# Ledger of designs, part 32: VH-VL binders against Integrator complex subunit 8-like protein

Target 1, 198 residues: Integrator complex subunit 8-like protein, of Dictyostelium discoideum (Social amoeba) (q54vk3)
Amino acid sequence: MNKIFGVKIDSQQKKRQQSNKNLTVFNNGRYLIYIGDIHFDRKFHREALRYYLLGCGLETAFYSDPVKTSVTNSKYLTFLSRRIFDCFYFLRAPMQAIVVSQFFGNLNQTCLVSFKIIQEEYYQLDTNYFQYIWELPLLEILLTTFTKQKDLKKIYLINQIISNPIINENNHPDIRKNFIKNTKHNFWKAISSNYLLQ
Key: E = the ipSAE of ESMFold2; O = the ipSAE of OpenDDE; V2 = 0.75 times the mean of E and O plus 0.25 times the DockQ between their complexes.

## First folded at step 14 (VH-VL)

Design u8 (from s5, 96 letters changed; framework fv_ponezumab; at its last look DockQ between E and O 0.34; V2 from the best seeds 0.00; counts 0 for: pae E 10.4 > 2)
Fold by OpenDDE, look of step 14:
Structure u8 (fold): chain C 198 residues (1-198), chain A 119 residues (1-119), chain B 112 residues (1-112)
Amino acid sequence: as target 1 above (198 residues)
Amino acid sequence: QVQLVQSGAEVKKPGASVKVSCKASGYTFTEYGIHWVRQAPGQGLEWMGWINPNRGYTTYAPRLQDRVTMTRDTSTSTVYMELSSLRSEDTAVYYCAKLEWGYYGMDVWGQGTTVTVSS
Amino acid sequence: DVVMTQSPLSLPVTLGQPASISCKSSQSLVYSDGNTYLNWFQQRPGQSPRRLIYKVSNRDSGVPDRFSGSGSGTDFTLKISRVEAEDVGVYYCMQYYSWPLTFGQGTRLEIK
């Protein structure tokens, strides 16, 4: 009688331990967000951004190899997108903000906000982040702006992106989804590297 | 059935312009881009450009960018390709095509339009 | 521009025999999504082109099983296991990885 009870308890304990480990990771992510919020409220945007990115990193590490079949659209990233956007904006990183605006879940809003930023700060947009734009309307806004400014270098860069067939909205949705998934992942890696390791 | 029907053969002089039409039917016109491809006599296929009928967005081949204009009429489900400053080397069969990007298997080509440029 | 190079340009084949066409790209056609953006087209005499293969190895609807595509990166092959009379025409590889779309020179398949 005693041996059957011991194995059942051990399996339940292992499951509880695994569940607790998973809960601890989730709790750590939330805690980091909380700390980020505190910094944000104190107008320490750089510190806030770091904590937000750390939180995002924990979640992405936990859930998804972006290359695998699971759509990495974490509710977490959508939830923090506005805060992260604001951080970049206040840190005078407008191109990063524009990229993050794509996570708002509303293309019209994304375009409106980005349009304003582009119009005001087109001269300081970091071209290294152009590659992380997947919304064609945003690329068109950028192209239009740089064309007006006769910035041939930036025109060329944007045209290279726009000229990729995969970005076109007439493509099959699955093609575009995969592209966006990978682009998102690469973006978060890039910003994490740039803002956490420095 | 999905169909692309092109306008008839054209004969033009050097320096003139030609406008070829492509009427689409059998599917939602605004959901798929239309490509233009030409083929000179005895030669291979050359991509000219494409148009997104929904927004009118176009992308042209760099070699033709200054001479080609693609437009659409959504009311008639028709795409137009205009080529200006025609040269003898522009003599070709011009095709419109609805190309799919690899999940539908719904590629459809027009019957082709012969454009002859001669003095 | 991505340059597509086909070989051979002329392919005389005996009926019932296999045929093989090579296509090489000047750069990798593998995108970040893991897909490879290469098509094969057939153009019969006096007809419009028809897509046979998409993404290297996928047959379009209505394409006979005797047609197969293979390859990776920059090297691709179209194979016909048993050539039939109706297979006479010109075959083109095409990349759709980036604008402008570019075709190979074409391979003319003829019956000996």
Scores: ipSAE 0.022, ipTM 0.580, lowest interface PAE 4.6, mean pLDDT 85
Fold by ESMFold2, look of step 14:
Structure u8 (fold): chain C 198 residues (1-198), chain A 119 residues (1-119), chain B 112 residues (1-112)
Amino acid sequence: as target 1 above (198 residues)
Amino acid sequence: QVQLVQSGAEVKKPGASVKVSCKASGYTFTEYGIHWVRQAPGQGLEWMGWINPNRGYTTYAPRLQDRVTMTRDTSTSTVYMELSSLRSEDTAVYYCAKLEWGYYGMDVWGQGTTVTVSS
Amino acid sequence: DVVMTQSPLSLPVTLGQPASISCKSSQSLVYSDGNTYLNWFQQRPGQSPRRLIYKVSNRDSGVPDRFSGSGSGTDFTLKISRVEAEDVGVYYCMQYYSWPLTFGQGTRLEIK
């Protein structure tokens, strides 16, 4: 339950989840996150995902406020990232899972988990989410895999992203920092729109 | 306080090479990339390429990549641009520039180096 | 390569009157992070270029408020609300969306 693809829920993430349960008394958004955890523990991944996204959506005015979105990311979405990753994987959305792996806060863990998914699911990766990959090592794993498979469309799309000078690790750190921040916010907005309106 | 000071004007014959230097001061040299931009007489700006001073990685404009080499010396905070197999069309003012693309300060450009290619 | 096309290439303007310069890119400059990677540069006679506007509409430090930028996607505009003698020169748009970086052809601003 605690482990998928060799990724463990660390003690700090568990502590934050228990803190969220205490917070649901004060705010409907936080209460919805708690309900998401109940559904997750019961293996109801679609319901868990919808409650997580709705709860965080309420906290952020549905990601329209960049300050509230940054606060919600640090308070909830970062620690929920491993559970949301599992939700996407079990819902047959591996590309969304790969994007969420970038929120783990440890590039080694991100690359390990995503490499395994890419090797198993490369043929099913949704190209609409390629634009949300900001880690260059992850883009290189994707490019290598699609090159081996001679998937010309996906090769082209990844090369377009890699060619973007803004994601260059050697730019001024603040340029890359803002790029990543905005990309995170736009991803959550896109996911919430897609998974809450069906 | 940030300055980019370039080497002086040069006159070259077709087929020769030219190497222009750009010395940086007033900031941490290895934190910012240096771009090279040229301008033929009466013409617009043409981006030539970029160098990462910390790692030495380069990206060149495809039109020039067979003839351009950019290097740096971190001990003197200096970037070099070398253009080989010169043609009369390479007659231009060559600028180095520290370009910022976001909220994080202003551009700084070198004074320009005039390179004249004539027989 | 992303092609940047400016118009007009020559812009005579009466002192004190407004000026408007158009720049079009061959593809959208909006990246998935929500930013639009389009900058404007000014080159006064005999001088090196200087940046005026970054990310479409943000004025650089020390740039007079008579300069403004606008636009979206592929269509961008630089406006000078009241042209002054010091504004004579050539203006360039430039994209930082994709390598290689590319400039427009330039717009030469001339007084009447």
Scores: ipSAE 0.006, ipTM 0.527, lowest interface PAE 10.4, mean pLDDT 83
ESMFold2 (binder alone), look of step 14: mean pLDDT 91; pTM 0.930

## First folded at step 15 (VH-VL; framework fv_refanezumab)

Design v1 (from u6 with heavy chain G102N; at its last look DockQ between E and O 0.40; V2 from the best seeds 0.00; counts 0 for: pae E 4.0 > 2)
Fold by ESMFold2, look of step 15:
Structure v1 (fold): chain C 198 residues (1-198), chain A 119 residues (1-119), chain B 112 residues (1-112)
Amino acid sequence: as target 1 above (198 residues)
Amino acid sequence: QVQLVQSGSELKKPGASVKVSCKASGYTFTEYGMNWVRQAPGQGLEWMGWINTNRGYPTYADDFTGRFVFSLDTSVSTAYLQISSLKAEDTAVYYCAKLEWNDYGMDVWGQGTLVTVSS
Amino acid sequence: DIVMTQSPDSLAVSLGERATINCKSSQSVLYSDNNKNYLAWYQQKPGQPPKLLIYWASTRESGVPDRFSGSGSGTDFTLTISSLQAEDVAVYYCQQYYSWPTFGQGTKLEIK
């Protein structure tokens, strides 16, 4: 009903919102994630990865805050997982790509893309990242592949993971759920340390 | 207290089957692997393979991928070796041995089961 | 398959003296990623199952007397008993687990 009052308040709110928007865009991780998307669309996968990790790192205090890390996983990293997978794949980091495929939310897709990578790249998979595999079908694909190659060291490592009491079918479901949550957090912390700090 | 107790000696004819049992006690059965090792009379040791006792995933040495089957009954902490279509060359002592996944050693062995294949 | 060759096939050693058993693999059993030798030693007395003595080439299994030691790397390994006791009379086997496990042919140790 009073357009002059509406215009006056609207103008003041707009100035305050513009000031906060500029500070938020400059300082918040969402802006860095958006820059990551720009680099990704241009096929600059290393830069895209670094901006994704830096943006999510800022949102989580570099994964030192468990609550913020859980929120960032569900809000950003799960949806970015396809792009981060592609970044690792094209940067010749196949084991990191396999770990990230577990974030797709579709086990069939996870197994499809990871099976192909494992068959092509089994000899160069970085065993330091095996600890971050929580999907039993991926562990079974790895085990079958290394058994065919008679690679006892990797077979033993996979058997250690499979024999972990945390993944025992008789344990309470909350134990497995907590294990997966912590494993996700530890993976992103390790990746950010490796790819941002080098 | 940690021990593996195997079933008793077997005398079989060629073409028969045998099933050797290995009952574990004193430890959590599913946390350790189970090896099977063969020793023919007067001969050395021959690794046959193992089984992951948590999931039942067997792994066989090349010479043992046909007539030899590893299996489990986790409810009674028991591993089994079944040999079908027995041949005279299968005459041996068969051992089960606990496998530690971290250090790869076979630290606890069963007493052995003599399987004799003769007409 | 990795062939494990022991020497000697048999030896006799006086009580209290040093006994040395050698083991040679046809391929290196050193895994560069962790810098570990995938080599174990077992003792087998007549009518008994084998007993694990040494793993990772030089690490003693729990409860094994300190007179037993393992050494070597790559393809050449040695089991040493620094002061032979009567209860050490046995057949000794080396075993690799770098690939499908294989055992040496055994070395019979006797008192002189």
Scores: ipSAE 0.331, ipTM 0.699, lowest interface PAE 4.0, mean pLDDT 86
Fold by OpenDDE, look of step 15:
Parts: structure tokens; C-alpha cells; sequence
Structure v1 (fold): chain C 198 residues (1-198), chain A 119 residues (1-119), chain B 112 residues (1-112)
């Protein structure tokens, strides 16, 4: 069992074997994102996603907080998150999309779009990504949906996450900030591994 | 020591209400769910539902909707089962049981509360 | 709901002998994603609450004697007491938690 957020999660959840392929990384993350945009506009979502992830990876390497809410970068990050969200959506990766929706910077919007996805795609949500949810309202939506479907396996999993004290909104702001930061980092690492190496 | 201590036996008339308490100790109350299980005299175990103690979100089994209400007082690490409009068939021992989300088993049980409904 | 059926309803076994209790589920409680059986065994002595013995079909709860073992997969499960002790007199329940938790009807184990 792997501990995620201090909660024991079944390690046998679908570990996709990732091949250690050498990734060509350009020094300019923004340039990669631009290339991603070109692919996105051409509806090549897989390619777009790869470039976005590469770009984000570079940004993460250079910045301690790749999703900083700085006024100068907020529009850019929001836009990028939306594009990545759309890529996952079109690639039929709804759970990844839901996770990315948390980067929108607007909880209401996050909840609205995620709610719709959860309601429509609850049966194909990849549970491996549940651990990357830090917004409690999203977990509650998931819980409600799985309860309605009487899917105890997912209910238990969500309850594990919800019940972990680290995710508690009443925690000291610094604890929550660090938790979110780490969760974001782990998420980007996970998706980069899954989508760049495959 | 992890323990669940339930309230004492109750004798009620039909139509009355009863509230059973389950006080947890020895662990963080909000990190684990709480199950409720009914056992009629001489009968087997029947799962009633559970409550998420962190969020207060109850889940009821199909046969236990309406008259059965799970609630919490987290300040005293206590879960409650309220049964309204009591019927004779509600006569049973009611158990609270700690829900381990990761192991899924009910590893700790209260001692049970006998609720007798009689005219 | 998944129906759990135990057999036998009652069992008398001599001290030191093997006791075997069977449990069948109306549908498989094996989850393909993690290859785990969502099945537990409980022991209930008179006037006491149930006690968890086995979870995940074969994992023994802490403090449970080694003489207790769980086996099986899918729809057929077995609780075995390798050498019956006097303190093992109880009603035993299987329980699935693959879906809404349901219990078997119980097996009363007595000393012969």
C-alpha cells in the first residue's frame, strides 16, 4: 500500500509501466507552450498536451511555484490550465481534466465544470488521480456521485482522502499551502511521466 | 486504547423516539467513519449505514432511510443514531463500529445498545 | 444487494479438531483492479459485539490467533479454525463490502 497524503492507498492501482525515454527538452518553456498552442488549434490534442506538459515541466524546474497567482502570470497560467484541461477532456481523460480544473483559480468554475464531467463520466474516472484533488468540494461531489452509484470501492477511496487531516481546510494556512504545492508538483510529475514517456 | 462506548439500554413505546450515542476514544474521531449495525434478538447482523465523521455525511442502507438519522458531535467524539416513530420490529441491539477506510473492516465495535420497543 | 450464504448454520466440532465454515456470495466480491476480495469474517460471542477476525478474505486482524485462517476467492470463501479451542465457541459471520455491506446469516460453532 502506498501512502498518499498520509493515507494508505492500495499500491496495486494501475501502475502504468513508464519507459525511461529521453525527452528532448527545450530551454524555453514558453516556446514549447506556443508549439502546444499550434497543435491545439489544429486539434492535435495529444501533441498539444505533450508540449504543454514539457513547457510546464520547464517552468516548474525554474520556478518554485509554477502556478503562482502573480498578476503578470495569472492570465497565462489560467489560459494554459484551460488548454490542458481541454486536452485531457478531448483525450477522454476526465479525471485528469478534473484535477487540472483546480488550476483555474476560480473554485466556482472548477466545481461547475468538474461537476458536469463527474456526472457524465463517473464510470471512467481514473482513481489513480483522486490523490491529486485538494479542493474538498470536488471530493464531496465525487463522494455524492459514487454514493448514488453505490460504488463502495470509490466511496472508500474518496473517504480516505477526505478524512485525512492534511486536507482539512481548517489547517494552518502554511500547512495547506505546502500540501497544495506538493500535490500540484506530484500531479505534474505523474502526468508528465504518463503522457510524455508513452 | 481504541474504544467505542455506547449509551445504555432503552425501553420505548411505539411511536416514540430514541437516540443512541457512541463515544469514541483512543483515536482521532474524524479520521475514521462510523458504521451502524442492527441485530434483532436471535438474528444476524444488518448494516444500517455509516457516517463520515469528518464531514458529517451520512449514508443509509436502503432499509434504513427516513426514520433513522445519523448525527455527530465532534467536540466530544460522539456519533448518534436517532430512530423516530419506533416500531416493535425496531427492537434490537444497535452497534456502532469504527470504519477503517483503508482496510474496510469494522475493527472496533461498541458494546451495543439494546432498544426495546414495547407497548 | 449481494447475498451472503453461510454453511452450515450450525457446527459442532471436538476440541482440537478443525472447524470449517463456508461462505458464498451471490456475485463475485473480487475486485479486478486490485485483485482483492472484499470479504471479512467476524466472531461474535454471546452478549458481546462482533469481533473482526479476517479481512480481504485472508488477512488476519491483529491479535487474532494463528489458528484462524481465511481462504477463497470470487464467490466461495472459507474460514478455518485449525484446532478448535474452548474460547472459539461463538457465532461466525462472513461479510462482503464489495457493495453495500451484507452479512451471512451466521454459523453457530459449538464444541462437540
Amino acid sequence: as target 1 above (198 residues)
Amino acid sequence: QVQLVQSGSELKKPGASVKVSCKASGYTFTEYGMNWVRQAPGQGLEWMGWINTNRGYPTYADDFTGRFVFSLDTSVSTAYLQISSLKAEDTAVYYCAKLEWNDYGMDVWGQGTLVTVSS
Amino acid sequence: DIVMTQSPDSLAVSLGERATINCKSSQSVLYSDNNKNYLAWYQQKPGQPPKLLIYWASTRESGVPDRFSGSGSGTDFTLTISSLQAEDVAVYYCQQYYSWPTFGQGTKLEIK
Scores: ipSAE 0.496, ipTM 0.784, lowest interface PAE 1.2, mean pLDDT 88
ESMFold2 (binder alone), look of step 15: mean pLDDT 91; pTM 0.926

Design v2 (from u6 with heavy chain G105A; at its last look DockQ between E and O 0.07; V2 from the best seeds 0.00; counts 0 for: pae O 3.7 > 2, placed apart)
Fold by OpenDDE, look of step 15:
Structure v2 (fold): chain C 198 residues (1-198), chain A 119 residues (1-119), chain B 112 residues (1-112)
Amino acid sequence: as target 1 above (198 residues)
Amino acid sequence: QVQLVQSGSELKKPGASVKVSCKASGYTFTEYGMNWVRQAPGQGLEWMGWINTNRGYPTYADDFTGRFVFSLDTSVSTAYLQISSLKAEDTAVYYCAKLEWGDYAMDVWGQGTLVTVSS
Amino acid sequence: DIVMTQSPDSLAVSLGERATINCKSSQSVLYSDNNKNYLAWYQQKPGQPPKLLIYWASTRESGVPDRFSGSGSGTDFTLTISSLQAEDVAVYYCQQYYSWPTFGQGTKLEIK
């Protein structure tokens, strides 16, 4: 059993969140997500991912501001993030999965799953997605791992990201919110470009 | 004034445990991490690791895993170093030093805590 | 780990004279994209904690006298005290923070 920061990684926590499929398909975005679920259940993860991304895109377009704290939007995004995470994981895109794990809404869970992925897949982490990490603990885990592996280039890259004052959680809440909002937006754009247009 | 104040000197027997405290003042404790550095008598400086004071996540150098534990009490802006199963070779001055993320140069130091391990 | 090696181990310099301490890293601590050297210099007097003097290889910490200067890039760095003062008697350490921090072995500076 792998431990991070003294906490045992429970591999079974991934299985419990699958059950709340009660997303009522009331709009086109939700319908696409439903189709994504069908593909996911059939283990067609690439197709599932595409439908999830399309669904997210429609939802964000409908609500004009995906960051607006609607309780409904938060639950929706949490569910989607979990499925998208799984898709990336099964598609052997671990860095994308790590980035998506930040949407879980639980930092401990984010750190646990990311730690496992980083420890197992550190050699194939796509550095292009490092810029979309806003959780400092994840950067620390990455830095530690790359240091142990003596990967100086990645160490520097992570240090550069950490060195940006904007990432400081003690900044004015508005600054951080805007930073996270922009980072999320940029991430989804990048993912959409890579997985929908290609 | 930004300062770190450490606990007093300790004399311990082999196999015992010690807990050193480092109290921060003059700045927001959780805004900056905390380094720990060891210096054996007449020797150089050795980085032990750091702790994220915001999240409470420790990172240990390779030589300081197992018996060394970093912890926090954020309510009193204090970081702790615990050493278990003390050995004679653990005899040293232990320093806490303020960590600015992205700039690992240490601009503020505690006064140091001498831990002596003797039979 | 990046190994830091200082030279000399000990140095005796007359008051008012220039003191020069060298530090070499086992690998470059310069990143070409931002041209920053992740290197610091510390002063430690007997019975005291280290004091930061220089960071980013050449930037002087606030409150540090002008007689202290850092230079160098890549793997070779130098701390210079232009005119040695009595209060400058100490052990000096270089440190890299390009990766996990590592220190040089220290240079003992004394008055000749």
Scores: ipSAE 0.080, ipTM 0.642, lowest interface PAE 3.7, mean pLDDT 86
Fold by ESMFold2, look of step 15:
Structure v2 (fold): chain C 198 residues (1-198), chain A 119 residues (1-119), chain B 112 residues (1-112)
Amino acid sequence: as target 1 above (198 residues)
Amino acid sequence: QVQLVQSGSELKKPGASVKVSCKASGYTFTEYGMNWVRQAPGQGLEWMGWINTNRGYPTYADDFTGRFVFSLDTSVSTAYLQISSLKAEDTAVYYCAKLEWGDYAMDVWGQGTLVTVSS
Amino acid sequence: DIVMTQSPDSLAVSLGERATINCKSSQSVLYSDNNKNYLAWYQQKPGQPPKLLIYWASTRESGVPDRFSGSGSGTDFTLTISSLQAEDVAVYYCQQYYSWPTFGQGTKLEIK
């Protein structure tokens, strides 16, 4: 009895001390991300999304300065991108999901999941989010789809985006990296305004 | 001064090919689309399609798939229309026209290239 | 495809008088989201390429004389030349760009 409780008490004290230290360290955005995961596993996608947005925002100081790489290089956003994608998909926000698929770090996966959504939801994609597409293959999928549907308004918007020299994937790496960083930052501001701060 | 200058008239036999050029000057070629428009002798205007000049993505009107190919050489700010397997019905003046993606209308036109297909 | 029908096919108008050309689309070219009519007018003089006169149904292109005006909405549009001049002899085309661009058949304008 005393041996069991003695070991447990000492182990609990050590874990409690480390837990308190970890709670103090994560008494910030990381704990909110963990809460988001709990909601996600329970299929509460709107709550999960809000906690993910708030948690990532706190961890990356996303409000402050677009010239810093905090938001664009956040390890949390890369790891959470698939969960945030699922949140948007189940909230019936397909265009936002397509934008988030660009965060996966694998262009083939991005194109595969987004192609399916585009083919099924093309008629209701929110054009306000077209400006946040930086991967040319996604723009090509959109353009092909809207061309088949003869949706001239969306065709013009996509052509306007791909006519901007900044979109060229072969631009100098610094120019390309800065464009993607700023685009990610502006997207984050847009979804935070629409899904967290309303 | 924004200008589109097309290649000269062509006389071709049925079954041949022709390549019409349209050289742009006075603006940044890749920022604007390029339309192609056909006008048969004594007839009205017929839109053939356009090409996105930054990436070379063509879009063809339904009647102009197959034998009609739009292409570019951005190093010389030039768009091309190639017509293969020429038929007598292809006899027409072919125009290029600049397209601003925000305004949709064709604001600057080339002078036209007469292609005559005669046995 | 949206069919554009012009009337008349030709007309003769006295110098200094008003010329009116009508254009009717087979379906509305008014986009409700931005309240714009996706309609343009072109002038084509003999041996010359078309020249843009009017876009968005009523907006004059830069350098187009004030005597040219466009009006109408939805399916019915009008090009008006308030005081016809000798240099206005041409064929006039309406064009919609609400969907795949299509042109009217043209209206030939002559001096009476």
Scores: ipSAE 0.396, ipTM 0.731, lowest interface PAE 3.3, mean pLDDT 85
ESMFold2 (binder alone), look of step 15: mean pLDDT 92; pTM 0.937

Design v3 (from u6 with heavy chain N54Y; at its last look DockQ between E and O 0.42; V2 from the best seeds 0.00; counts 0 for: pae E 12.1 > 2)
Fold by OpenDDE, look of step 16:
Structure v3 (fold): chain C 198 residues (1-198), chain A 119 residues (1-119), chain B 112 residues (1-112)
Amino acid sequence: as target 1 above (198 residues)
Amino acid sequence: QVQLVQSGSELKKPGASVKVSCKASGYTFTEYGMNWVRQAPGQGLEWMGWINTYRGYPTYADDFTGRFVFSLDTSVSTAYLQISSLKAEDTAVYYCAKLEWGDYGMDVWGQGTLVTVSS
Amino acid sequence: DIVMTQSPDSLAVSLGERATINCKSSQSVLYSDNNKNYLAWYQQKPGQPPKLLIYWASTRESGVPDRFSGSGSGTDFTLTISSLQAEDVAVYYCQQYYSWPTFGQGTKLEIK
């Protein structure tokens, strides 16, 4: 199933999955991720997603500042990004999946899987999550697709986002880094609120 | 004051090219897109397309592909419309109009540029 | 593309009287998600560019006199001038921006 988009599973994610089997119950965050993996393997994607979100929440809670994405938190999220992506995909939440694809750490893979999703499911992309796209190529793919469909509302929304100076690649690296960090945080917060309360 | 100022009237022969300019002032040029609208003599308004002034991405209406090119010079807050291989039917007043991505209205217009194509 | 049709093509109204212009779209310009009509009205005086009067079918642009009002929903819209003034002589256009922007053919408003 992991080859749906022809994207290789990250070796670090495999390593994490193997390590999760040996985690003690006392590490509640990692334990929840492990439970998520069990549900995922059983194709219970909604339950898997919930446990992944809960696990991520606890892992981030170890750091006093939820806004600050530590290196550890970034690595941890990278390990889960593919599984979470798959969960959203199977749950028919394509825009959430597109947002998560930005966590793959490979822009080419991100664009490839998102391109396919956009082409197949452009009519049901939730506009509430457009704000969490920071990769310019993804925005361009969206813009091109909606232009072809003559969907003016979505075209204007994407143009507004793509015209934000903060997304400009020519900005100082620290400015962009901080923007992305905050956007990531806000996204996870939004997802947690929406899916854990259901 | 927010305003758009266009270049002066043009008289061209068939087959020639024309470039109309639209200079923006009183607002941040790159925060707003730019529409182009055509009006033939005694006729109604026709939307030609728009350009994203920040990225330089043009979008053309179906009837305005090929000979029509939108471009920018952001250093002087100016949008351009170039028409190549001019035809008699291209005789019209061309307007630029400010495009706000949020409210969708064309709230600020240039004064218009008359392009006359005659042999 | 959505076709916009205005009626009448021309209208003569006495000073101080009500002027009514109608606009019909070939399909609905109402979005169900936000319940807004993607319709605008413009005024164009001779030798001048169009001026935005109304957007979202019924919202007046800043600086537009209160005598101008927009109404309607879905496919049928109306611009009303409650008391016609001399300066209101112009051509009026409706425009949809639900999809690629398209304009009505225009209505010429004159004084009797």
Scores: ipSAE 0.818, ipTM 0.914, lowest interface PAE 0.6, mean pLDDT 89
Fold by ESMFold2, look of step 15:
Structure v3 (fold): chain C 198 residues (1-198), chain A 119 residues (1-119), chain B 112 residues (1-112)
Amino acid sequence: as target 1 above (198 residues)
Amino acid sequence: QVQLVQSGSELKKPGASVKVSCKASGYTFTEYGMNWVRQAPGQGLEWMGWINTYRGYPTYADDFTGRFVFSLDTSVSTAYLQISSLKAEDTAVYYCAKLEWGDYGMDVWGQGTLVTVSS
Amino acid sequence: DIVMTQSPDSLAVSLGERATINCKSSQSVLYSDNNKNYLAWYQQKPGQPPKLLIYWASTRESGVPDRFSGSGSGTDFTLTISSLQAEDVAVYYCQQYYSWPTFGQGTKLEIK
């Protein structure tokens, strides 16, 4: 965890300034997101991800408040989605990257980027994150790929997901919007647990 | 009680088509997939594929990707196997079997439908 | 495809005696994530559809007599009938569901 808040300290003045900045950043989620951007620009993807999640965590009561999470998602996480995608990709977490691609706001782009990952990484996709796919075309790409590989375990799991009425593309828009919202919230909770506590 | 009831025996000429039905009862039809299994006379069991009963997405074993078509009528909880351009070697008993998406064996089978193809 | 090979092809056993049928897969059907063997055994009597006896290699299906038992792991599996009954005359198939389902060639069990 010290890498999330840490800055090199070369003097007693810098040490006091860094300590004060760390406390200020901890109490202000927006500054943590800014520090995340600094780490991202330096290619420190794990640190960037941790700062993004911690910053948005403070803004959302650690993803426990649905209203604050929805607001934070629209203001910060949607804008950060490509950077978070890159973090997961370079951290060798391709399934998490595929889930985040759904945040891009362009289904064609989501499918294009995720198709590339699926073709090269299908054998390493973490099935625990399959439940967070809400775009049927993406599930169909997964199903086609696993069918080619005859990976029956993953095929069965995708079939369980696509057989659930909650993801039906023809559901009333309110039902679909609420499902997507809840799925996003649950994903961020899971990701925060996995990447802030390790 | 979970049951699969198939249509009766069929006698067909080469080149014809046949459509075997499999009616499900006692469970939510769209919650489980449907397997199709073939048994030629005096031979063992051969898995042909399945269909996702909610989406209608079929999956075929490699040897069954041409003349064999799986379909559904969810309004009557029925799965269908259609075989086109029938050949003598298509003579077999065709079974449907409920597919558990939870990695379960085939626990419920239809009684089988004998399709005989002869001139 | 995973090839399932049964032995023997045919077996004659006296009433009340133990019958043993072996099944070998061309590759492991043990899934390490859940430590389960994706193997089933079926009984098929003349003129009837197959009946599921055993799944997960050793778990009896509901309503199956306890004289039927399954054992083994990985690539080697056994179906045992501890005291053969007249109604057990059938063909027995092993089947893997680790990948595209495949069946063994069958073992015909007869009363001697």
Scores: ipSAE 0.559, ipTM 0.801, lowest interface PAE 1.9, mean pLDDT 87
ESMFold2 (binder alone), look of step 15: mean pLDDT 92; pTM 0.934
OpenDDE, look of step 15: ipSAE 0.700; ipTM 0.865
ESMFold2, look of step 16: ipSAE 0.005; ipTM 0.526
ESMFold2 (binder alone), look of step 16: mean pLDDT 92; pTM 0.926

